# Designs tried in a protein design chat: VHH binders against Mucin-19 (Muc19). Part 9

Target 1, 175 residues: Mucin-19 (Muc19), of Mus musculus (Mouse) (q6pze0r851to1025)
Amino acid sequence: STCHVYGEGHFRTFDGESYSFDGLCQYTFLEDYCGQENGTFRILIESVPCCENGLTCSRKVIVTFQDQNIILQDGKVTAVQTAESTDCRERSANLYSIHTVGLYLIVKLLNGIILIWDKYTKVSVILDPSWQNKVCGLCGNNNGDLKDDFTTRHSSVAAGALEFANSWKTSQECS
Key: E = the ipSAE of ESMFold2; O = the ipSAE of OpenDDE; V2 = 0.75 times the mean of E and O plus 0.25 times the DockQ between their complexes.

## First folded at step 1 (VHH)

Design v13 (framework vhh_vobarilizumab_d1)
Fold by ESMFold2-Fast, scan of step 1:
Structure v13 (fold): chain B 175 residues (1-175), chain A 118 residues (1-118)
Amino acid sequence: as target 1 above (175 residues)
Amino acid sequence: EVQLVESGGGLVQPGGSLRLSCAASGFTFSDYGMAWYRQAPGKGRELVAGIESGGSTSYADSVKGRFTISRDNAKNTLYLQMNSLRPEDTAVYYCAAGYWDRGEYDYWGQGTLVTVSS
């Protein structure tokens, strides 16, 4: 299944719900924690505005996976080890692969998640079928049911997109 | 909400011309590659013409020299100028937005019917 965000916050969830949300904070695009401690990844997004007209010029993407932070910003990919990593002597070098195909940057995670970035505003995530009903965030819960696509961080169903999207802010300090 | 709305289709005799328009809303039009596809009765969809955000164009061999794709980013509108129309050009024409160079599209219009008949 596929989830997209593009331009001025035009979203389409895995289950096919479309909505608009033009926030300037950092938001959880997709994760598998969903209120639990046993999650394995997070994908976070931030809109980068244009100073002259306030329109979104680009999106920054941060992927947290297996004690790695993979940052997609300014047309580049940077990978950083997190300070929370265990005292392990060696790590797998095969946790992800990065491909440049034409104008697109593709990140394939070992867990079957594919992230596609056009280096500007469009971010797409493709999940294999094994991720059905295991994820949450702005992309929805991938359970095949449109009725609960606006599931908030607190596991309630929001009445509208603004309440839904604001529940996925990563920091309450952001206005 | 994202919308692509096609217009300009109709009935025309062989050798005639039509100009199709596709009005886009709900996304950053200037950043997207755009394409025209068509589907003839009983057949699958095929790419007719594509145009990149930077303006580079591509055409199917069957329409090259007869059709011209263009875009107006200020108006969020895609165009297809169709000249020297043939009966085999009869199809529903669809506007699409996405990675046309890779055959991957995020958004599709509802289509506009073009009938070329004598």
Scores: ipSAE 0.000, ipTM 0.082, lowest interface PAE 22.4, mean pLDDT 75

Design v14 (framework vhh_vobarilizumab_d1)
Fold by ESMFold2-Fast, scan of step 1:
Order: C-alpha cells, then structure tokens, then sequence
Structure v14 (fold): chain B 175 residues (1-175), chain A 119 residues (1-119)
C-alpha cells in the first residue's frame, strides 16, 4: 500500500483516508517506533516555503535507517552517519539504492520501504504487506481500517486532522 | 515463474544453531536484493536480515551478532546462519525477493520453513 503528501499538505494515508494539514514544522511522516524503543526507521518531512508568498515550494525528507540519515533536499540526496564520527571512512554504500525515473527520485531501503520524491512537494511511500499494523505517523497505521487512521503519537484516535497531525510534530518549539 | 524455496528449519534447543537455505529460480538472482523475514505465532511478519546484490548486509536489532545472512550467486541460494537461538526466535522464516524498481511488487515470498526453539 501507498501513502502520499503533495502541494499544500494534501495527505492520503495507506488505508485510504484523505485529509489536509499545512504545517510548517517537522513531522513524522512514517516510523515503526510508534511510542516504543524497538523501532528501525523514521521518515520525517518538513515543508519549505517559497519566498514571500507563503506557499509550499518543496518538502525536505529525512530518512533515519540503521546508523544513517538520508536527506532529500534541494533536488538532491545526501547520506550521513548518525552519531559517532570516529570512523573517517565512508559510510557503507549498499544499505539503500537511489534511482531516477522520469522526474522522480526513488530511494529504496534494504528493509523493503520505497520512498518516491518528485524533488518538489510530492512524497510517496510504498510498503509491502509485512508492514501491516507495524507503522504510524502522518501516513496512518496501515492496518486496513479507516476508523483508526488518525492514531496519535499517544496511541489514541484523534477527533480531527489537526489534532492528529500536530501529535506527530517532532519539535515542541516550532509553530 | 519466480520461485523461492526455503529449507533447513526444525526443532532446536535454546543456545543451538540452524542454517536456513533459500533456493531461487525464475529470475537473475545476482541482481536482486534479498531478505529473510519471520512470523511468530499470532504476530505479523518482521524483517530479520537483508542483503544487497553487492553483499552489504542489514540486521534487526534482536538478531545482530547472532544471525548472519549470506548469498551464493553461483548457486542462486540465500542463507541465514542462526546461532545462540532463543525461544523468542520461534517462527516461520520466509525468503523474500525485494523489488529492483518501485513498480515491482513485494509479493515474491517463499513457502516458509518452521524454526522451533524449545525452552
């Protein structure tokens, strides 16, 4: 199943729920931590505004997987080691692959997650069925039930999109 | 066309070892990233270990230091060496082919092989 965000915060979750949320902070788009410590990845998004018009010009995407941060920004990909810089060696290059298909940048993670970015505002994630009911964030919980797509960071079901999306904000100070 | 056949599962005592094999056919094995998943009774499938076409590996935190994934491209075979097995490792283990391109599906799984670790 597939999850998208595009334009001025138009979201479609894995279970097919659509909503709009145009926050300017950093948000958890998708992760498998879901309030626990045993997670393996995070995908974070942040809207980048255009000049003085206030419209979203692009989205920055940060993928944390293994000991690496993969940053999608300004039409390019940068991968950096997380934490310890003791090793001046280059990072292992083969835990993910990057492809360009038409206008899209595709990042495939060895854990089976596929991230598609149009280098602008549209971000899509494709999951295999083994990720059913194992993820959370703005993309929903991928459990096949629309009734709980607005599951917050606190494992409750939000009454509306604003409460839901704000629960996935990663920074307390951003507004 | 695409076929993945797991073998090597069985009953083992805690602290024991097993080696799983996955025989692949119907595609160019050497070009694909491969993975092992497992599914415990009453639980969903989880990624255990992955290996790229170039041989780089990735492991779930629960198995790091105990399990080793490897491949033999000449034999079209994927392996999982499991050491220091624990009761919580009891599961059906599945071999999976990861897609080369985003338009390919994740639906290329084997039949699975059962690993039971008695306590």
Amino acid sequence: as target 1 above (175 residues)
Amino acid sequence: EVQLVESGGGLVQPGGSLRLSCAASGFTFSTYWMAWYRQAPGKGRELVAGITSEGSTSYADSVKGRFTISRDNAKNTLYLQMNSLRPEDTAVYYCARTPLRYQEGFDYWGQGTLVTVSS
Scores: ipSAE 0.000, ipTM 0.218, lowest interface PAE 13.6, mean pLDDT 76

Design v15 (framework vhh_vobarilizumab_d1)
Fold by ESMFold2-Fast, scan of step 1:
Structure v15 (fold): chain B 175 residues (1-175), chain A 118 residues (1-118)
Amino acid sequence: as target 1 above (175 residues)
Amino acid sequence: EVQLVESGGGLVQPGGSLRLSCAASGFTFSDYDMAWYRQAPGKGRELVAGIYSGGSTSYADSVKGRFTISRDNAKNTLYLQMNSLRPEDTAVYYCAAPRWYSGEYDYWGQGTLVTVSS
């Protein structure tokens, strides 16, 4: 199953819930931390507006996985090692692969996550079945049940999309 | 004390319509996903329709296109509009508020009987 975001914040979760939210901060799109310190990855998104016309021109995606930050921005992919890596050149070759197919950039992670980016506003994530009921964020919890897709960062059910999405901001500095 | 009180059930002819209401009290209604279940005599309870706190809905295949679930958060009330009723829709209808963990329902109403018969 897949999760998508496109355009002016049109989301569809893994469990099939649709909602709209076009905030201007950084948000957790998908992670496996879910309120704990023992997670293994994060996927973060940011909308990039077009000057004063009010349209979203593109989305920036940041993937944190295995001591790597993989950044999708301005039609390009940049990978940065985190401070603790010792054999960074050897490790990075084995942790992910990047393919370009037509207008799309495809990032495949060793943990069974596939990220597809149209180099503009559309971001899609495909999960391996092993990730069922192990994730959280704006994509929902992937538990096969639509009833709890508005789960906030603190494990409550939000009254609406705005409260739900705002709970997944990564920084309190962003207004 | 948490309470869910159903109303609007009754006898209706095949092809007719009924609107069920569920009045909720004792919890923050707007924060909860809500659902309608039904139970025919001698059978188990089945999920009929669900509505998220955000307003998105889901339906059982047997009622899709005929039933509409809705909510009024200002009135703490859940509704089920039932159109094109069939004899097989005869059941006791229950209002339910699920636990945060999927598949569990913390709060159940007493039920309201719907009979579809000539």
Scores: ipSAE 0.000, ipTM 0.087, lowest interface PAE 20.8, mean pLDDT 75

Design v16 (framework vhh_vobarilizumab_d1)
Fold by ESMFold2-Fast, scan of step 1:
Structure v16 (fold): chain B 175 residues (1-175), chain A 117 residues (1-117)
Amino acid sequence: as target 1 above (175 residues)
Amino acid sequence: EVQLVESGGGLVQPGGSLRLSCAASGFTFSSYYMAWYRQAPGKGRELVAGISSGGDTSYADSVKGRFTISRDNAKNTLYLQMNSLRPEDTAVYYCATDEFWGSYDYWGQGTLVTVSS
């Protein structure tokens, strides 16, 4: 199943719901910390506006997986080890792989998640079947039911995109 | 084989109108989200307007109220009606779909719109 966002906040969830939300804060695009502390990854997005008209010119993507932060920004990929990792000798070099195919930059995570970035505004994520009904965020919950695609971080179902997306802000200080 | 072919661009005076078309083939057009992007000389690509399979639309703030996106599923065609054109709208316009991840066919060839007198 696939989820993506592009342009001025045009989203399509894993379950096929489409909505628009053009926020400038950092948001949880996808994670598995859904109502529990024992999660394994997060994918965060942030829109970068154009100077003239406030149009979204690109998106910054941050992937937190194991002890790695993978940052997609300015057409580049930067990987940074988190402060929790203290052993440089035993770092796994195979936790993810990076490929360039045509106009796209592809990050494949060992946990079965594929992230595709056009180096501008389009961000897509593909999940293997093992992730069905285990995820949350702006991409929806991947449970095959459109009725609850607007599930907030508080496990309620929002009536509209604004309430839904605002529930997935990573910082309540941003408005 | 998937194809997207844009047409309808041209030279127009400020305040004028143009209608762009995108002919789609090789996929089930009615099931896909469709969008118009543009790229001005020396600038990055930007989204102009989008339309879902169900007909829900969205627009960039710079074109809202002036541009209208629509689709004709029987003709496999996407449209962009552009009214009250400004010199700032001068760009190559591309149509796109959300099903071309990792594909070389993302924008097709584009169609040039020039707004000047």
Scores: ipSAE 0.000, ipTM 0.118, lowest interface PAE 14.2, mean pLDDT 73

Design v17 (framework vhh_vobarilizumab_d1)
Fold by ESMFold2-Fast, scan of step 1:
Structure v17 (fold): chain B 175 residues (1-175), chain A 120 residues (1-120)
Amino acid sequence: as target 1 above (175 residues)
Amino acid sequence: EVQLVESGGGLVQPGGSLRLSCAASGFTFEYYAMAWYRQAPGKGRELVAGITSGGSTSYADSVKGRFTISRDNAKNTLYLQMNSLRPEDTAVYYCAAEDLRYWSPEYDYWGQGTLVTVSS
């Protein structure tokens, strides 16, 4: 299943719901925590404005997986170990791979998640079938039912896209 | 068989108007994001306007305020209303469809194009 965001906040969820949301904060695009402590990854997104015209020119993507933070920004990838990692070996050799295919940057995670970035505004995530009904965030819950794709961080179904998307802000102090 | 068929192009004087249509068939139109691209002689293809399945729109800076993109899901048709046309708008205009559920290096489906010429 696949989820996309592009341009001025045009989203298509895994279950086929489409909506628009042009937020200025950092949001959870996809995660498997879903209100619990037993999660293994998070993918966060943030819109970056163009020059002086105010349009979204690119998206910053942050992937937290195991003890790695993988940052996609300014057309490049930076991988940083979290403060919790004291391992002297390079874990990233076994946790993910990065490919440049034409104009696209592809990050393949060991857990069966593929992230595709055009180095600008378009971000796509492809999930292995084993992830059905195990994820949440702006991409929806991947459960095959369109009626509950607007499931908020608080496990309720939002009345609309704005309430849904704002529930996935990573900081309540951002407005 | 997926088809996108553009119509409405032609010769128009500067300051005039044209309405382009794109008739879609062979797929569930309402689930696709749609766009208009154009390609002028000797130039690359550029995005003119886009519209999501939910109806949200975006425009290139060069056409904002002059062009309006719209869709009619009941008729499987995409439109581009072009007002205050300039010689710089002369190009072949392409209709494009993207199924946002699938990764694609470009839009998934393209029409054959319709020529718009703005000159005296």
Scores: ipSAE 0.000, ipTM 0.127, lowest interface PAE 14.2, mean pLDDT 75

Design v18 (framework vhh_vobarilizumab_d1)
Fold by ESMFold2-Fast, scan of step 1:
Structure v18 (fold): chain B 175 residues (1-175), chain A 118 residues (1-118)
Amino acid sequence: as target 1 above (175 residues)
Amino acid sequence: EVQLVESGGGLVQPGGSLRLSCAASGFTFSDYWMAWYRQAPGKGRELVAGIGTAGDTSYADSVKGRFTISRDNAKNTLYLQMNSLRPEDTAVYYCARGSYYEDAFDIWGQGTLVTVSS
């Protein structure tokens, strides 16, 4: 199953629901925390506007997986340790791989998550079937039922896309 | 209940090869990403290799090109094929199950000793 966003906030969830939302804050695209402290990853997105035009020119993507952040911005990938990590002496195998296929950057996480970025506005995520009913965010909950694709951060079902998407803002400071 | 049991460790000469196995029981092996860690005497644990549910692999720079991680979901078994072994590969090797929760790995085996020496 695939979820994607492109252009001025055109979304299609894993369960096949389509909606539009063009917010300028940072949003949880996909995660497994789902209101709990025991999550393992987050994929966050931000729309990057053109100068005085105001239209979305690209998307910044941040993937957090264990003590590593993978940042997709300005047509390139940067991998950094989180601020929580204080020990840089220990080196381990990366829990991900990065590939370039044609015009796309592909990030594959060992937990069965594949992220595809066109280096501009389009971001796609493909999930291994083991992730069914274990995720949440703007991509929906991947449970095979479109009726609850607008499941908010608070585990309620929103009446519309605006309420749904606003529940997935990562900061209360952003409006 | 949930168990990982490593085997295949031993004494090998520099330049030799060894295959480690990790037998998993008590869970649906095919649903989890898996890894091999090692710990040399007096050093911290190092992630050596990982394998995802989709078969994607990752390796530490120190073993890339020499070690191959693989899995057999029908046998619930994880493997580490180690070629061109060096004295610095001497360590206890641990099998670990990837976590879908806060910790990167939530189940560990007891380890198997690999000694590379003449």
Scores: ipSAE 0.011, ipTM 0.418, lowest interface PAE 8.9, mean pLDDT 79

Design v19 (framework vhh_vobarilizumab_d1)
Fold by ESMFold2-Fast, scan of step 1:
Structure v19 (fold): chain B 175 residues (1-175), chain A 118 residues (1-118)
Amino acid sequence: as target 1 above (175 residues)
Amino acid sequence: EVQLVESGGGLVQPGGSLRLSCAASGFTFSSYGMAWYRQAPGKGRELVAGIYWGGSTSYADSVKGRFTISRDNAKNTLYLQMNSLRPEDTAVYYCAKNEPIYTRLDYWGQGTLVTVSS
């Protein structure tokens, strides 16, 4: 299953629901926390405006996985460890890989998640089948049922896209 | 604290089979993805196979079709079944929980040596 966002907030969820939402805050695109503390990853998105009226020129993507932050911004990728590091470490095998294929930047996470970015506004995520009904966010819950695709951060079903998307803001201070 | 203890390594002839085990403790095993890594003499550590908490698997191209990763959540144990072994599979094999790019040695256990030779 695949989820996309492109342009001025045109979304298509894993279960096939389409909606429009053009917010200027940071939002949870996809995560497995879903109101619990036992999550393992988050994918966050932010629209980057290019005009006075807030039209989206590009999207910034932040992937948080295993105390790593992978930041996709300004056509480039930066990977930073979020946990404190020491001078004495051992090199280990990577839990993710980053590839450039044509105009696309692809991030593959060991946990079966593939993120594809066109370096502008389009962000796509492909999930391994093992993630069925284990995720949440603007991409929906990947349970095969369109009826509850607007499941909010508070585990309720929103009446519309605006209520749904606003529930996935990472900060209540952003309007 | 997370502890991982590997076992099952040994000397085997080319074309032979071997099964590795990893006993895990200090975390809720069924909730996390697990992986096998290896380090051959003179080479860096590489990912061999991964298994996500939902059961889906991934393999390095060099071992696909020959190795099978599996888990037993009731026993808190990860397995690697290695078939059709080749001399280039000779390495110390390490078990890992989904970890940051750079980890401490204590998160990898002691490893188990696999030698493929006649």
Scores: ipSAE 0.000, ipTM 0.147, lowest interface PAE 15.0, mean pLDDT 75

Design v20 (framework vhh_vobarilizumab_d1)
Fold by ESMFold2-Fast, scan of step 1:
Parts: sequence; C-alpha cells; structure tokens
Structure v20 (fold): chain B 175 residues (1-175), chain A 119 residues (1-119)
Amino acid sequence: as target 1 above (175 residues)
Amino acid sequence: EVQLVESGGGLVQPGGSLRLSCAASGSTFSYYAMAWYRQAPGKGRELVAGISSGGSTSYADSVKGRFTISRDNAKNTLYLQMNSLRPEDTAVYYCAAVWEDSYGYFDYWGQGTLVTVSS
C-alpha cells in the first residue's frame, strides 16, 4: 500500500481516499502511536511556502525512529540522535538507508517503511504488509476501508477532510 | 538492508528428506515476506513456497503436502523442510526476502544452494 501528498495539499491515503488540505502547520503524516504512547515511529510534514501567497514550493519531512530524527529538507537528508538518547552503541551502522534515483530521494527504514521524496512537494510512503491496521495520521489507517480513513487523533471518524486533517496538527497553538 | 545465506543443500535419495536454512542479517527480517524459489537446469526460476511477515504460508501445487516453510524471527532464519523428495525436485534453491509493493527496493536474494535428488 502507498500514500502520497503533492502540490498544494493533494492527498491519497493507503486505502485510496483522495482529499485536499493545504494547511501550513506541522502535521502527523503517518505514525503508529495512534492514541497510545507505545509507538515506534512518526513521520511529520510541513508545507514550505515560496512566497506571501502561500503557494507550496516544497515539503519538509521529519522521521522519528529508533532514537533518531531524520530530516528531509532543502533537497538533503540530515539524521541526528535524539537529545534524550542514552544509547551506548556508537557504531556507524544505521537503521535506514538513503538512495538517490533520478529526481527522487528514497529513505528505506528497516522497520518496513519506504519514504520517497521528489525534493519538492511530493512525499510518498510505501508500507510493508505487516503495518496493516497499525498506523494512523493523514495517510489513513491502512485497514482496507475508506469509510474510516478520516479517523482523527481522538479515534473518531470526521465528517470531512478539514476536520480530519486539523486533528493531526502536532501543535494546537498553530492556526 | 538484508543479506541472505542459504545452507542445507546436498545429495539425497528419492523419498528422502532435507531441511534448508536461510540465515538473514539485518534487523528487519520479521517485516519481510520470505520465499523459496528453485531453478532446475534449463528452466526459469519457480516459486516453491512463501511465508508472510504474519506467518501465512503458500505453496506451489507440485510441492504442497511434501514441503513446509517456516520462520524463526528470533533467529532471523527461514526454513524449508522437504519430505518425499523426487528427482524433479533437483534444482538450485534460492532464499528471497520480498517486500510487496516496494518496487524492488526491498527484494533480496541469496546465492542459492544445490539440491540433487538421484538414485
């Protein structure tokens, strides 16, 4: 299953629901926390405007996985260990790999997630089948049913895309 | 990334048994669908058996009831138990880690192990 966003907020969920949302805050694109604290990863997105008109020129992507933050910004990838990590394993072995293929930057996470970025506005995520029914966020819940793809952060089903997407803001202070 | 190394191949009499092992390196073995393929002399590769990340299994009709695929996620190892072997089972057997819908980025193959069934 594949989820993507492109341009000025054109989304397609894993289960095939399409919607538009052009918010300017940071949003949870995909995670496995889903109302719990025992999750293992988060993928966050932000639209980066290129002028005062709010036209989206690129997207910033932040992946939190295995005590690391992987940041996709300005056509490049930056990975840093979280400030709270006390891990004593100081090896060069990474839990992800990065590839450049044509216009695309591809991040392969060892947990069964492929992230594809065109270095501009298009972000795509491909999930291993092991993630069926285990995820939430703007990409939907990956359960094969379009009727509950608008599942909010609070485990309710939103009536529309705006209500759904706004429930996935990472900061309530952002308008 | 995953690297796969097969073992357990060899010469066996018709009606005999062999157990193939595929040792995987890397921390993501449990997330991959795993499969055994084989290639007989002069033929293309044939899917023999598959097992999903969740443990669901599938078999080619030619081996159903004789072969059993299994995995041990704690040991990062895939197995193929082959019973009631026939001369037509003679082939190089390949271990594969396959991530469905990954556009090939997570498809990995071992080097193969030879199984010869002869009288």
Scores: ipSAE 0.000, ipTM 0.137, lowest interface PAE 14.2, mean pLDDT 76

## First folded at step 2 (VHH)

Design c01 (from b03, 14 letters changed; framework vhh_vobarilizumab_d1; at its last look DockQ between E and O 0.01; V2 from the best seeds 0.00; counts 0 for: pae E 17.0 > 2, off the site)
Fold by OpenDDE, look of step 2:
Structure c01 (fold): chain B 175 residues (1-175), chain A 120 residues (1-120)
Amino acid sequence: as target 1 above (175 residues)
Amino acid sequence: EVQLVESGGGLVQPGGSLRLSCAASGFTFSSYDMAWYRQAPGKGRELVAYITSGGSTSYADSVKGRFTISRDNAKNTLYLQMNSLRPEDTAVYYCARGEYLWDSSGFDYWGQGTLVTVSS
């Protein structure tokens, strides 16, 4: 299953729900924490507005997986290790791979998650079937039920896209 | 309903120029990647060029330096400027909407195509 965000905040969840949200904060695009202390990955997204028209020119993506932070920004990828390691390069090579296909940057995580970025506004995440009903965020819960895709950070179902998206802000101070 | 309508095809002499247009409707054009494909007689459909929603472009090696893909989001129109045309450019040219652009399966909607014939 695949989740997409593109343009000025158009989303398609894993279960096929489409909605629009044009927020300027940092949001949880996808994670497996889902209100628990234990999780294995988190994908955050931020909009980078254009100077002239206020339109989103690029979407910043931050992937946290194990002790790695992978940052997609300004058409580039940067990897930062968050924990002490004797061989950062070797650890990174084992945890993820980065590929370029045409204009797209593809990040493949060891856990089977694939992230695709056009270096601008479009971000796609591909999950294998093993991730069914094990994720949350703006991409939904990937449980095959479109009706509960607006499950908030608080495990409630939001009535609309704005409430849903706002619940997944990484900071409540951002508005 | 999503629609893509190509226009601008025709007969041109080698070395000539032609500009194709693709009028898009039924979706938010500015949010999608777009591409031009072509299919020559007896051959498979091949990617000519694509342009992302952000405006970045890529071209097949066979058309690099000769063709230019562009878009006008205000007009919901995709363009293909073709210069220095060659007989081997003869094909039906298709406009396509893309979900991802690394292969042809990443395109979910196609136009009916417009014929470009390059011949002396």
Scores: ipSAE 0.026, ipTM 0.370, lowest interface PAE 4.4, mean pLDDT 88
Fold by ESMFold2, look of step 2:
Structure c01 (fold): chain B 175 residues (1-175), chain A 120 residues (1-120)
Amino acid sequence: as target 1 above (175 residues)
Amino acid sequence: EVQLVESGGGLVQPGGSLRLSCAASGFTFSSYDMAWYRQAPGKGRELVAYITSGGSTSYADSVKGRFTISRDNAKNTLYLQMNSLRPEDTAVYYCARGEYLWDSSGFDYWGQGTLVTVSS
């Protein structure tokens, strides 16, 4: 199943719900934490404007997966270690791969998540079937039911897209 | 390029005080939330205090009223003033830089840590 966002915040969830939301903050696109502290990944997005009061020029995407931060920004992808280990442990594994197909950058995570970015405004995520009903965020919950796709960070079902999307803001102090 | 360097740890008697510093370089310090974490022997890291880029603060219940986090954006330095120290405050203290506020997965750079030992 596939979720995407493009342009001025035009979203389509894994279950097929379409909505528009052009927030100025950082938001959770997709995660498996879903109100718990024991999740394994997050995908965060930000809209990057071209000019004052302007249109969205691109998006910044931050993927946290185990001890990796993978940052998609300015047409580039960068991977950064997220924490220092105090123990002698192997610090790397082949946890992800990055490919170019035509004009797209593709990040494949070992956990079956595929992120596709056109280096501009369009971000897409593809989940393998093992993620059914295990995710949340702006992409919905991937459970096949359109009625609960607007499930907020606090596990309530919002009446509309604005309430739903604002619940996924990651900074409490962002305007 | 990003670097966080803690200092100010040491041995202190119960009831004493220490001030920890974290010198930051390689980024625009004033634009980031910052935090102090600690790790006691045999335990995981836990949040002690955090401060937003705008200066708002929050503290773990175990240190509220005894510890004060602050930042000096002109000097690119994060501080932790620790008063009324207790033996349970013994830990390695880490400075962390965050992109967002609410969990440790939002912190992308960490210092090397500085040891604080509180004992007679």
Scores: ipSAE 0.000, ipTM 0.111, lowest interface PAE 17.0, mean pLDDT 77
ESMFold2 (binder alone), look of step 2: mean pLDDT 82; pTM 0.822

